# Designs tried in a protein design chat: VH-VL binders against o27280. Part 7

Target 1, 266 residues: o27280
Amino acid sequence: MDSMNVPEVLEIKRIVEESESVKTFIFSWDFRREVRPGQFVMVWDFRDEKPMSVSLIDPVRSEIGISIRRVGEFTDRVHGLSEGDLLGIRGPYGRGFELMGRDILLVGGGIGMAPLAALADEATARGMRVDALVAARTADELLFLDRLEAAGVNISTCTDDGSCGFKGFAHERLLTLEENHDMAAVCGPEPMMFQVMRILDERDVPAQLSLERYMKCAVGICGQCCLDDTGFRVCAEGPVFWSQELSRVREFGRYRRDPAGRRVPW

## First folded at step 23 (VH-VL)

Design o5
Fold by ESMFold2, look of step 23:
Structure o5 (fold): chain C 266 residues (1-266), chain A 121 residues (1-121), chain B 112 residues (1-112)
Amino acid sequence: as target 1 above (266 residues)
Amino acid sequence: EVQLLESGGGLVQPGGSLRLSCAASGFTFSKYTMSWVRQAPGKGLEWVSWITGSGSNTYYADSVKGRFTISRDNSKNTLYLQMNSLRAEDTAVYYCAKGSRYEWLGYFDYWGQGTMVTVSS
Amino acid sequence: QSVLTQPPSVSGAPGQRVTISCTGSSSNIGKGYDVHWYQQLPGTAPKLLIYYNSERPSGVPDRFSGSKSGTSASLAITGLQAEDEADYYCQSYDRSLRGYVVFGGGTKLTVL
């Protein structure tokens, strides 16, 4: 019986510094609770609780990795922790990515590469060809490049400031890359995902996109993660959606919602 | 600052073997893809092989597959090309070229001065 | 023979404009792969001239420019100078599971 709705208090087994602003926290994990790439967990620091993407799924070592970007008070506190310190984890929750075909494109922006790194490991283990477009504002913020290389992923990079790879946005780089993948998986800032989705739809590439919304319950009860046109709950029906599901959603790529549910422009 | 120094070229009989080395300095060697590109006398550039920064993956031109092996020793900042079953058409200047950090569709931003390999009786 | 086709030679007088073509196929440039250009001065190793189709490294003057369209790419040189006399190579990738580097056959530029 899994107690998925109650946080389990776990010791931090290992911390990997992915960048100045991103750390991966590794925990022992009982894989009777299955975890799939694209699912998320709620991380509890004994004061507040936030959704975080699973970036490492390793049944052989019985380990799960959760990558966290330092962006505010909660994540500052978590980044201050050391190996042996405790965090509460509940989950996993949500719908993960589905793999199909033999050629997959990953498009990740910033911390959005975290669930895509887990997906890349699964795809390469299945013998798929994996191309990854890794985007960030600067070279120092590009994530998981060594891990992707070791897995045999074909990497392209872009940075807003041109400090590494193509200078520009992910969708601009995508226009200059190979068009014929069997599927794509996309995760990152919502404006980036919207632009990438439009290009992939024009190319008839089936795409799955992972959305981020404000969450409290993570099991679909509170309604804080709803999309405005469909009533889809990101925590229950997502966070991974097919592009066709999202094509009917007016708010996608147009605005976001704050913790109170108010529209805020991107 | 970036310096690439090839060595190990020379005269070899057909069917023989040579190992080329490229000593690298002025950059974090283990973070960059590295390539071998050759140029026969009076001819154009021909890509031979490249290897990822970690050494996890290698790639070869069809003309050399099964005969040449690219490798690297990141503790010594050295790139290698083991050339076996050499043929006259392998006669060329062999350049060591530095690639981009992770780009599989990258470019070669620094080149060594090359080492000459001559395959003849 | 090279996968990417370049004219074997091009010439121009000082101050003129020349272009060097690089013609590929649907399996390389036509797939959307980037084109990079190298200059090889007589007796020297190649040097990066243009990358990602049109970007110039630091120290390369703006009279060198590149473009890509369809299955082809072009290098344009304006304001020709005597020191531009060199061999020029385009480089791209052909379709493969991991990566397969291709060069053009090279173009000898003669400044008259």
Scores: ipSAE 0.287, ipTM 0.687, lowest interface PAE 4.4, mean pLDDT 87
Fold by OpenDDE, fold request of step 24:
Structure o5 (fold): chain C 266 residues (1-266), chain A 121 residues (1-121), chain B 112 residues (1-112)
Amino acid sequence: as target 1 above (266 residues)
Amino acid sequence: EVQLLESGGGLVQPGGSLRLSCAASGFTFSKYTMSWVRQAPGKGLEWVSWITGSGSNTYYADSVKGRFTISRDNSKNTLYLQMNSLRAEDTAVYYCAKGSRYEWLGYFDYWGQGTMVTVSS
Amino acid sequence: QSVLTQPPSVSGAPGQRVTISCTGSSSNIGKGYDVHWYQQLPGTAPKLLIYYNSERPSGVPDRFSGSKSGTSASLAITGLQAEDEADYYCQSYDRSLRGYVVFGGGTKLTVL
């Protein structure tokens, strides 16, 4: 068995409070184990294990960051941790984003900005022009704005309530902008991604989208994260998919499977 | 209350230099983009320069590129415009303008009263 | 000379409706960039009047409205009042000309 599949017990080096509901946990990382934006790790709190996207990749400081939104029992426990506490981390897993071209558009909603923030760092480091559409329900839920701005990202914001930036949803804001990019990376609520993907497809902008599904093994064995019709495993073939791939996935934007395997509409 | 106060304007000869300052208050300065916009006497508004909140990114109008430098000191809540190789056509009231929060293609929601720069022999 | 074209002047009587046009191109307004409007009273600094094409800042009366279509935008003022006499400027973005931020040439509104 690959050592990658055994959780490594790591100390929380720092905790960054990104918002009321989101914290970024910083860990020392041995970069002999490569990690790419869009990949995820399995976080183990010695009771349960959940997949989390990597939001920070810093080879200079030999650190990675994992941003976690407080959404349930597991994340509640994790959010209760302090610097110096321990977590088990195994991975990274999955297919990350691919960068190509000169101009890239990032469209993120809520915690979906986590992997995109890491991607933004890589893109800017490569000298790419990065535009980011950051969406949230309210202004206080917008993530990584200062970080993105500091990196030279051109930021556009939108909020459901209009408390910051464009009042409306990400796809609505996107419709008001006709500029095309060489590539797009999208991550957020699936209904948002679905609408954004359609717009990008109509504009012939190549797009990659990161999906969130219930995962158990993270190694493509259990099938809990399989997508209907295609048999794609989010943990193995994803979580980053091309729009062309997702166009074949019937359930995309329509429903998901819960831990019991039942269809749950979005 | 948001307040922007420009200073540093005056009379200068062609080829000379001048440094404008804009003191900002009433908001978290480092969180907002800032711009300089000028208006020649009896003329319209002309964007001059733009800088991100952190100062990591700057943009210039073609008319001033290579001659003007925008900068900021967030610890002092101050915006600057270093103007070199000044020309007669640079004569204008220079306004400090606050950009929208975290918005690349934003608007200017607050303006200073401006400082007059006159370039003449 | 200005990237965005405005009529040099418009006039109206009190209580009337006036419209100020802002004509851009496929490289700015036509690309979907937002249009903002500013009011400049005589001898004063500009003030934000309309943002994101049609939104009004707090304190701006609802008799001011903005719209955008194609490569053009429009500012409408209903119930014209004497205090509305001012210069009005539209603003957008263009990555190809004169930097990113572009202004209209301005329109002088006279209340008769």
Scores: ipSAE 0.069, ipTM 0.668, lowest interface PAE 3.5, mean pLDDT 92
Fold by ESMFold2, fold request of step 24:
Structure o5 (fold): chain C 266 residues (1-266), chain A 121 residues (1-121), chain B 112 residues (1-112)
Amino acid sequence: as target 1 above (266 residues)
Amino acid sequence: EVQLLESGGGLVQPGGSLRLSCAASGFTFSKYTMSWVRQAPGKGLEWVSWITGSGSNTYYADSVKGRFTISRDNSKNTLYLQMNSLRAEDTAVYYCAKGSRYEWLGYFDYWGQGTMVTVSS
Amino acid sequence: QSVLTQPPSVSGAPGQRVTISCTGSSSNIGKGYDVHWYQQLPGTAPKLLIYYNSERPSGVPDRFSGSKSGTSASLAITGLQAEDEADYYCQSYDRSLRGYVVFGGGTKLTVL
């Protein structure tokens, strides 16, 4: 079998505490396995395996970083690990972001900022101007601000409670920001991404959005084409999609599905 | 309480140099952007320069670019403005102003009392 | 010259309403950038009065209000009081200039 399909057991080289609930785990990485911003890896703790977005891609230091939010049993166990402990890494998988033009807007909500931090590094390395709107519920949950600033990214922030930056939702702040970027990249809670996508579409800004729920499709875990409720079949390969691809998926931003496939509202 | 204390102003001949300092306290200095804003006698506010919290990025008004250098020492909670090749039109009160946390399009919520720079021959 | 245009002066009697305009262009306010307002009492440093177009910092009375529309912004002061006599400045950003931060020329408010 190909090395992409077999977990490589890697030592945790460093752990960065990004917030109370988010840690970045850094590994040495052989870049013969090329990694693009927006791609993900499968992280194996020798009991279970979950997809995680790549947040750091550093070919100079031969390092890769995976940012993980504590949200359940698997991530609790991983957060309990120390430097020197082992994890299995399989991948990368999925479609990454495509950069175009000279000016890019990043819109990240919560942990969704992780793949966008990797993209920001690549964009700045290409000499692009990078504006980032970083959103969270509260100031302590805003991620990667020091790293983005050091990279020369023009940061705007918003928090639901107003504890940092603009008080309100990301799409509300976006209405007060510069309208004419060459492209945008968006990742965060699906309701946020839907609202942001609508604004970017109205401004005729080409946008790519990264959605966790389509990571399984990118590795073939879902064995079926996704169905639009109008009867159109979409066999999507994500997690990164162009906005026009997502416009064909009526459930995007409106509801999610439970493990049994039943619709539930956001 | 937030405090910003400017110093280093004075009388200088045209072509001379001065270094302004701003001692900051009452907030986590390294997390906030900082700015210099000046006001010539009887005139309005003019932005001079701005620096990110880490000090990695700096911005200058066209009127001072190439002559002034903004810097910060986060270990000493101090903002600096090195002013070279001074001209009569640089005569002003220079204010140290605290920006928003990380926000590059933010506002200036605290201002020092200013230090006077007079350029006269 | 100031990139943002304000009237040089405005006056009103105690209890009246006054409005101070801040007129920009498509390269600043019209590009979507926020407007912030500062009050400068005679002989003192400027103080933040309004941020993000219409938000008030803690301690600023609600008789001060701000708004933004198109390429301009407005500061309104109702129930005018003697202590409101000051200079008022709007501030925004402009990417068409080499410097990014722009202030209006200032408006002297005289309370009669």
Scores: ipSAE 0.189, ipTM 0.662, lowest interface PAE 5.2, mean pLDDT 86

